# Ledger of designs, part 6: VHH binders against Homocysteine S-methyltransferase 2 (SAM4)

Target 1, 325 residues: Homocysteine S-methyltransferase 2 (SAM4), of Saccharomyces cerevisiae (q08985)
Amino acid sequence: MARLPLKQFLADNPKKVLVLDGGQGTELENRGIKVANPVWSTIPFISESFWSDESSANRKIVKEMFNDFLNAGAEILMTTTYQTSYKSVSENTPIRTLSEYNNLLNRIVDFSRNCIGEDKYLIGCIGPWGAHICREFTGDYGAEPENIDFYQYFKPQLENFNKNDKLDLIGFETIPNIHELKAILSWDESILSRPFYIGLSVHEHGVLRDGTTMEEIAQVIKDLGDKINPNFSFLGINCVSFNQSPDILESLHQALPNMALLAYPNSGEVYDTEKKIWLPNSDKLNSWDTVVKQYISSGARIIGGCCRTSPKDIQEISAAVKKYT

## First folded at step 20 (VHH)

Design o5 (from n2 with Y100F)
Fold by OpenDDE, fold request of step 28:
Structure o5 (fold): chain B 325 residues (1-325), chain A 119 residues (1-119)
Amino acid sequence: as target 1 above (325 residues)
Amino acid sequence: EVQLVESGGGVVQPGGSLRLSCAASGSTFSEYALYWYRQAAGIERELIATITWGGYTYYVDSVKGRFTISRDNSENTMYLQMNSLRAEDTGLYYCAARTFRWGDETDYWGQGTLVTVSS
């Protein structure tokens, strides 16, 4: 049977919490794909050999990544298009036209859908404006962030995703700046015609990377009232500290008690430079079991992992979700 | 640059077992994804097994359940345990390593070791 529309599914199942995938970039990196480039995890798709050669190593790696997250219990997964803006792609790859760009996105979405199957949900992933200049973790958009034409930056990717029926949700990930947030929230259904969510890039101190508080963010949303895009489906946090993420999400819940939330934090692992391996964070205060329980209590409907999270982490998340829902 | 050296190949009867090794030079072994390829006569080289930096393992269908890939980072060595060998497993077996660390964008290959499965 064909999957229900996401909104309907969640409405019909008010206690359901969807398990999101984990660190795709991390897994690709671990598996030998150079994701440290201007287009990040989109890089394997830039090569024509990815599409023309079924025996392509990169093709197999990407398939296996999706498969591992599926096997771990992921029910909703993302396209690897965090840094796949037209600006980034056209400036850093041989793709130079909008037509070529659209073809690329279509191929990626098709490929992703084929990997995860028809019964799973697929998110069209969109990174923040700041990502193309490596400021998604600082939120520093310069002296005049209010004058940035955010729509122009997002438009090509957004228009493509809006038209793609294979996507169930559009995700604006790791938004670090209040002006960018306001811009996204100002777009009506003519611009954002599909369900979407906003993931906030939040500092360990519990504020947006640009210094904006969760209360201020909540007020922005409240002030919109009936003008808010009806497709705005989730607000949440991603690529945030594992230890602080529960309190941060709770702060959003308190400020916006009727908002469906999502959370996918970092693993908190630490790289050992001597052993050249990643180790568990010795300062980890919570387990996935505890954190997931807290997320659910705070109104999270989608829970997953971000940087350095593995299929194993997703398994733990999945187990916890089942335990508490 | 990393040097890879395969060993352990030889002649074995059908149903037999072999263990291949791939020794890598350098001190950054743990940063590499590692692969086993094989090439039969007149056929293109094919990927048969993968072990990632993170320790995940993958196999092509033809070797699943029979071959096991593993790595020892302390010894800078990758292994391929091959059980229940078949005639069609005959070929040159290559190890490969891939990383993007430290600006290295090149795949590294061994010279290959010959595996012959014959009665």
Scores: ipSAE 0.007, ipTM 0.238, lowest interface PAE 9.2, mean pLDDT 91
Fold by ESMFold2, fold request of step 28:
Structure o5 (fold): chain B 325 residues (1-325), chain A 119 residues (1-119)
Amino acid sequence: as target 1 above (325 residues)
Amino acid sequence: EVQLVESGGGVVQPGGSLRLSCAASGSTFSEYALYWYRQAAGIERELIATITWGGYTYYVDSVKGRFTISRDNSENTMYLQMNSLRAEDTGLYYCAARTFRWGDETDYWGQGTLVTVSS
């Protein structure tokens, strides 16, 4: 591939910070795709008309979303696969067999790569186990989460992504539970043969959604030491409070000063329960300029946005990255 | 917001059956993932079963094969069929609901219904 492998590029350019895209699911919703369903933002890809009809409205919407993030300054972007696990797809759509599922994933990755070109980096996005039961924001996996076979849940998507050369990085996003984190960290190169990152779902109080502290997470990583899969490339936070995210990332930096970090918080908007709409937060104490500066100071190498972050937010992030690097 | 009311709790002999109901008002269940939790004396409330708005179900190991969660969106009601009850199943049973809204971390809870398994 014409672009350097991501790890080599960042090693060769130690001051470089890559701008990530924003909230794909909320962006698709704002553009008219109904994402409230068992497969979330996977839904436009389920219909054969998306693939066979060049005039598909959904195809135009997804392509325009990628273009808008690119024009906003995104340098690394995600496949739209947050809730595209084999379990979610095979149980909730006409796509049932592993062969059909692999074809779906291949098509999504191909489409995403074609939208962004060969010079941009592409993340294969994998959401947490909790997403299929809507528990990613609580981390509540029941009384015995250590008994969940996380590998079997992730295996079909992961095996597909491991062999797809159009991806540059695998991202386990929005991980809310320490046992899920431990499971991912236990997988060796035979299971995870591509560079990957883990994005933590962190409560505004600075703990993983299941209550685990950042210090406990750091200790898990330290205890593994050289046994950690060398493809583990970044640790970070996503889908986290805008205002609290700089302090949270700094706490990870202090505990793991040699770990390459990433951050992509939710927007600072607040939900109006009466009007059922998102509103600007009049009490917002930080700007993207301030937040990005703090992330860079904490050692972040990839910075973007999560839920409700638009191409306009990515423009602001891109401008701040240019200013402070 | 949705309001949840459990019913169907009571005293039952070991090996017996009960069906719990959770009725919603103020909103329709079709917009929610739904959950049953139980709380035994002296311990934290624990998740035991889930049914998503699409009908996918999940059970913790201690109840698999004995309990069945279901929903009837036309009646705005969720059920938990509990078979082969054991003394360890004694506790308060809560229904909970979670809507799809990004950044909204609110779970809605019922007040609980007591199940006592004893001879």
Scores: ipSAE 0.235, ipTM 0.638, lowest interface PAE 4.4, mean pLDDT 88
Fold by ESMFold2, fold request of step 28:
Structure o5 (fold): chain B 325 residues (1-325), chain A 119 residues (1-119)
Amino acid sequence: as target 1 above (325 residues)
Amino acid sequence: EVQLVESGGGVVQPGGSLRLSCAASGSTFSEYALYWYRQAAGIERELIATITWGGYTYYVDSVKGRFTISRDNSENTMYLQMNSLRAEDTGLYYCAARTFRWGDETDYWGQGTLVTVSS
């Protein structure tokens, strides 16, 4: 059951929209894995008992999460590697050497592929540089972010993912800073040899977290023209406001009408700062059916959920995708 | 949800050292990533150092090797040890805190403490 290369599949099926999975970190937390740590949702994979003990509770939890998203209708799923940069892992876990790190990544990808089978697409997830300093929601990388060697930071994870044939797409998620975006877009096929996407972290006000407008982002892409790495396959938004995400994606569509887009927002819940819990949003005007319809109208080819989105949310997304495509 | 008070600013000669403190009230630091910013006259506030709730640090190039950020969650205090101070380090130094809550992008700020590097 060989799957086609993702770009070919979507070109052959111009109306197809792939359903992505949901919020893996928050799902693992809801299922009992304590993800509040420097490597976030990577934490279950750090312990050798995850790999060596067939009865590991954490292994069962992660496998069940993948299965639940698959049963909900996910067609493309992510490795659980948002905060799995070499810097984060080597500085915060017993996994220190590049060899140990590569083994960790290989095991995570192999486990994820085994969970989802050969007929589903698998994304190698890479979080932003800002994640290691908790600035992915401001984009504030200091006074001279253009001087940051983003390639040096990403290199170990990216080199591993470039070689791994079990991945179908590399995803740079939650990118909040124009200079990080420019750096990624500057990398040629020797650095980024697999299809990849860039997911932007966008304020509810419709600008990148660092203040850059969608029009400015579009202009960066237009100015690069034919110099853009031909593996650049999608642009989109993730980890963004549920209510504002359709307008934000439409802004990208208007500025880049020929760009394949993707979207996976946070759920529509509201945070109670006093109780430190997420509460249901009683506003029934903000349904997944409405949001997905708008994303499809804006040209999205991959739609899913980010933080706090459950398999139930993915089921609703899947139903809406079927309805509107 | 947290109030921040900086202290330790003052006048210091080039090459000297200074230790800034940022004390929290109304909440505990354990829930926050913490930051130092500086603002020279006539320019916008700029990030110079951060320390996450797990204790891991980042410095911008202009201060790396000279400044050390640290936190003591039991005392609800963050510190900035500034060594080998230069005239260009002169400015208002602000501490800031940001909660780990997804979808809550609120940064909390102190009022600033002035550092003057002059001989």
Scores: ipSAE 0.192, ipTM 0.608, lowest interface PAE 5.1, mean pLDDT 87
Fold by OpenDDE, fold request of step 28:
Structure o5 (fold): chain B 325 residues (1-325), chain A 119 residues (1-119)
Amino acid sequence: as target 1 above (325 residues)
Amino acid sequence: EVQLVESGGGVVQPGGSLRLSCAASGSTFSEYALYWYRQAAGIERELIATITWGGYTYYVDSVKGRFTISRDNSENTMYLQMNSLRAEDTGLYYCAARTFRWGDETDYWGQGTLVTVSS
């Protein structure tokens, strides 16, 4: 039996919290795929051998990544298309036409769907405008962010994802700038015709990367009123400090008590720039059990992991979700 | 980490031209997106130009058509060709670099080079 539409499923199960996958890029990197490239985790799909050779190492790696997250308890998973904008792909790969680009996206989505099965939900992942210029962590889009044509940047990928019935949700991840947020929220159903969510890029001080407060963000949404896109399904935080994420999410919940939220924070590991390795953060305040409980209390309906999280982390998240729902 | 060193700043008359350079060292140059910032006296630092991984360029309106950002991966150097300079272009110019690294929010910065546009 085909899975229920996500919105219906969650409506029918008001206490259900979906377990999201973890750090896909992290896992791919750990497994030998160099994701530190212009198109990040898109890179294995750029090679024709990925598609033409069933014995392709990268093909196996990607498949195993999905499998491991599934085994860990993930119920909703993402395409690895965070940095797969047309701009990024066309400028940095042999794929130079919109037709080729669409073919790439279709193939990625098909492959992802095949990996996770028909019973799991699939998110079409879209990184922020700032990602292609590495500004998703600063929110600094220049002196004139209001003049950026965000839609034109998103349009190719968004149009493709809107047409793909294998996707259940479109995810705008790691949005760091209020102008970008406003742009996305200004798009009507003709532009955003599928359920979507917005993940905010929030720094440890509890504000959007550009300095915008959660209250201000909430006000933007409130001001939209009935004009808000009915497909706007979730607001949340991703790629955020593990320690600060519960309080940040709670702040959103307080400001928007009726909004379904999502959270998938970073693991809390710290990168040692000298040793060029990731280290556990000795200052990690909470366990996944504690954090997940707090997320649920704050209205989270989707919980997962972001950077440096592993299938093990997802297992812990899954266990916690089961415990508290 | 990467070290960045700006050069090419100086005094120029309005309408003149300058070419700034930013030499990068300490890592693979091609793995970085690169930026030019400037800071006028008493004003906050502002991003004015970006060149991405594959060479896509982005400019703020105030410098469009006048400034050109470029990179030479073989020389580990980024450039800013500044033409038709104006008094309002005066300031300390910084180059910055960032590469994708989960959990690493660090921008790498140069020390800046001073550009003075004056009659």
Scores: ipSAE 0.035, ipTM 0.440, lowest interface PAE 4.3, mean pLDDT 91

Design o5 (from n2 with Y100F)
Fold by ESMFold2, fold request of step 28:
Structure o5 (fold): chain B 325 residues (1-325), chain A 119 residues (1-119)
Amino acid sequence: as target 1 above (325 residues)
Amino acid sequence: EVQLVESGGGVVQPGGSLRLSCAASGSTFSEYALYWYRQAAGIERELIATITWGGYTYYVDSVKGRFTISRDNSENTMYLQMNSLRAEDTGLYYCAARTFRWGDETDYWGQGTLVTVSS
């Protein structure tokens, strides 16, 4: 086997911090793929021409994205499956049956593994339930989110990813709602048999998007104690404000000092609603060098970028990780 | 930046029907996920239905089977057909829109239209 199991690698290397890739969806959009659709960044994989035509422009674009993140220093990378639930795919694409869906996921994982090689770690990326109704950044799942059957929503993707030994880690990204978090934490090894992490979508004021405090989240984890699935490997934050993310991660560290953490924030740009463009942040004290240093001091073991983070951003993250570890 | 205007609210008897409209202007309507919220007196407004730009619909349990959300992109209008109305459906109904700009948290809101279900 070319790589150690992820848990063993990190145990053998207690100071190691892995560099994660960046914002695949926005990177593909910047490279000309129209990602605004019900399956988001998975859209290029839906077309059979992607798979059957070696000359596919979309195939070249996706391969180049993976290569660019690798060359920037990424050591752990994600499948392009943020919004690839069975519900999203089967209701919005010609891929309808469970068999067709499993074939799609297998091909995406195989493609991603082939792009990154056997020496890099691969995350099976799963976005939140809220993504299919565009509510992942508010956490607003309606009046009775505890009645949502999160397991049935995720089940086809989970069952596929559990069986795929080309994945090293399952990532539940951008979780904005406490009831969804509780559901994931309630799943035992029969449901989640591979190492996994949970990335929280946190408002800049330091609360989960649905308003739940970091203290409440930490208490949920503490109350579960040894009942938590032993495959739960990391807790973290992603798709959160660049400037506030170090303080948010530190608050998790203080509440859960023995928890392995991860962080991949959005880029530091701010959106100009009049010009429809992203503008540079004028705060010079919030560079990637500064942010990464703070993440490391808070116990982060995986650091990367989320929305609008490019291979150049990953290059800066990689340099900072080398500097401070 | 999209602007939203609701219409079609009014007084209706229990068991009756009402159709709300939400007209959009100022931007391409087809690029938005669209929502209906309702706000009963003294309560925070709550999501009740959504329709994405791809046509996927979601309903909370309290309205599922009674309410139907739809959109007409050629008229830049969203609708909520409300059937089998109950007293607990009384409230101010807002339409909302969210553009897909990755990481953008901005929701756009209408002014609301009042629905009263009473004898």
Scores: ipSAE 0.165, ipTM 0.599, lowest interface PAE 5.2, mean pLDDT 87
Fold by OpenDDE, fold request of step 28:
Structure o5 (fold): chain B 325 residues (1-325), chain A 119 residues (1-119)
Amino acid sequence: as target 1 above (325 residues)
Amino acid sequence: EVQLVESGGGVVQPGGSLRLSCAASGSTFSEYALYWYRQAAGIERELIATITWGGYTYYVDSVKGRFTISRDNSENTMYLQMNSLRAEDTGLYYCAARTFRWGDETDYWGQGTLVTVSS
């Protein structure tokens, strides 16, 4: 059965909360793909053997990842294109032309769609400028972030995704800087013609990574008024602390009570620099059950997991969503 | 873990040049995005130059055309060539390195090297 347009589906089902997938990069890494490279999870797609050889090990791994998230209850999934900007790809891979780049994106989207089927929703994932310069967790774009031409950075990937009808939603993930946020929000329908969401990279203190408060962000949106892009569908938080994520989302809800929100936090694990492994966080305050309930109360319409979350986590999220919706 | 050590700082006259170096130990630079920060007296530390894993360079406007960031992965060393130095360039210059760690916010930092531009 053909899926309804996402906007229509959510309008027809006002209490529906979609379950998002989890940490794709984490799963790929755990399954043997080295994602610690300049283009991260794009790396398996750079090899021609991925496309030409049906017996490709990496091809199998990626397919299995999607399948496992589907089996866990994911209803909306992402393309593995967080670090697949033209800038990142052209500077770090043999792909050097816009034509080759577009072909790559098209292949990835097609592959992703084939993996998840026609009944599931697909997000075109776009990382921030910070992803390219590895600043998405600090928001530090220098002393003059307002002078950065963010559109030029996003343009190749955005234009491709705008034209791809296999995508249901465009996701600007892990935005850490207010100037980048303002830039994205300034784009009209001619630039951003498809439904999209913005995921904020938020510090444990409840501020954007660059220090901007949620109130300030809300004011920016309020000030836009009717000038806001009608395709702006969700605002939310991703790659954020598990423990603080409910309060952070609630703060957005309070400031913007009519905004549909989304949340996909990190698992809450702590990195041990000596052992070079992620360890369970003994200070984990809440369960997925509790956190999901809180998200729903705060107006979340999409809930999933980010870094270090697994299909098991998505199963728990799915169960909680079913329980409270 | 990576240890970073800056060198090359000193006193120079306006219009002069300096070349800073940042040497890494414990790992290769190829695994990290690299950055130069500076901190002037009474001012917060600011990012001034970036070189990505693939060698892309990014500068703040105040140093564009004057400073050049580069890296030599074979030597595990990053450089900052500073030309046409100005008094306002005076400060502590810090080398930083970052790699993706699924949300890890920790940068590796050097101790800094002092650059003084004065007549």
Scores: ipSAE 0.040, ipTM 0.564, lowest interface PAE 2.7, mean pLDDT 92

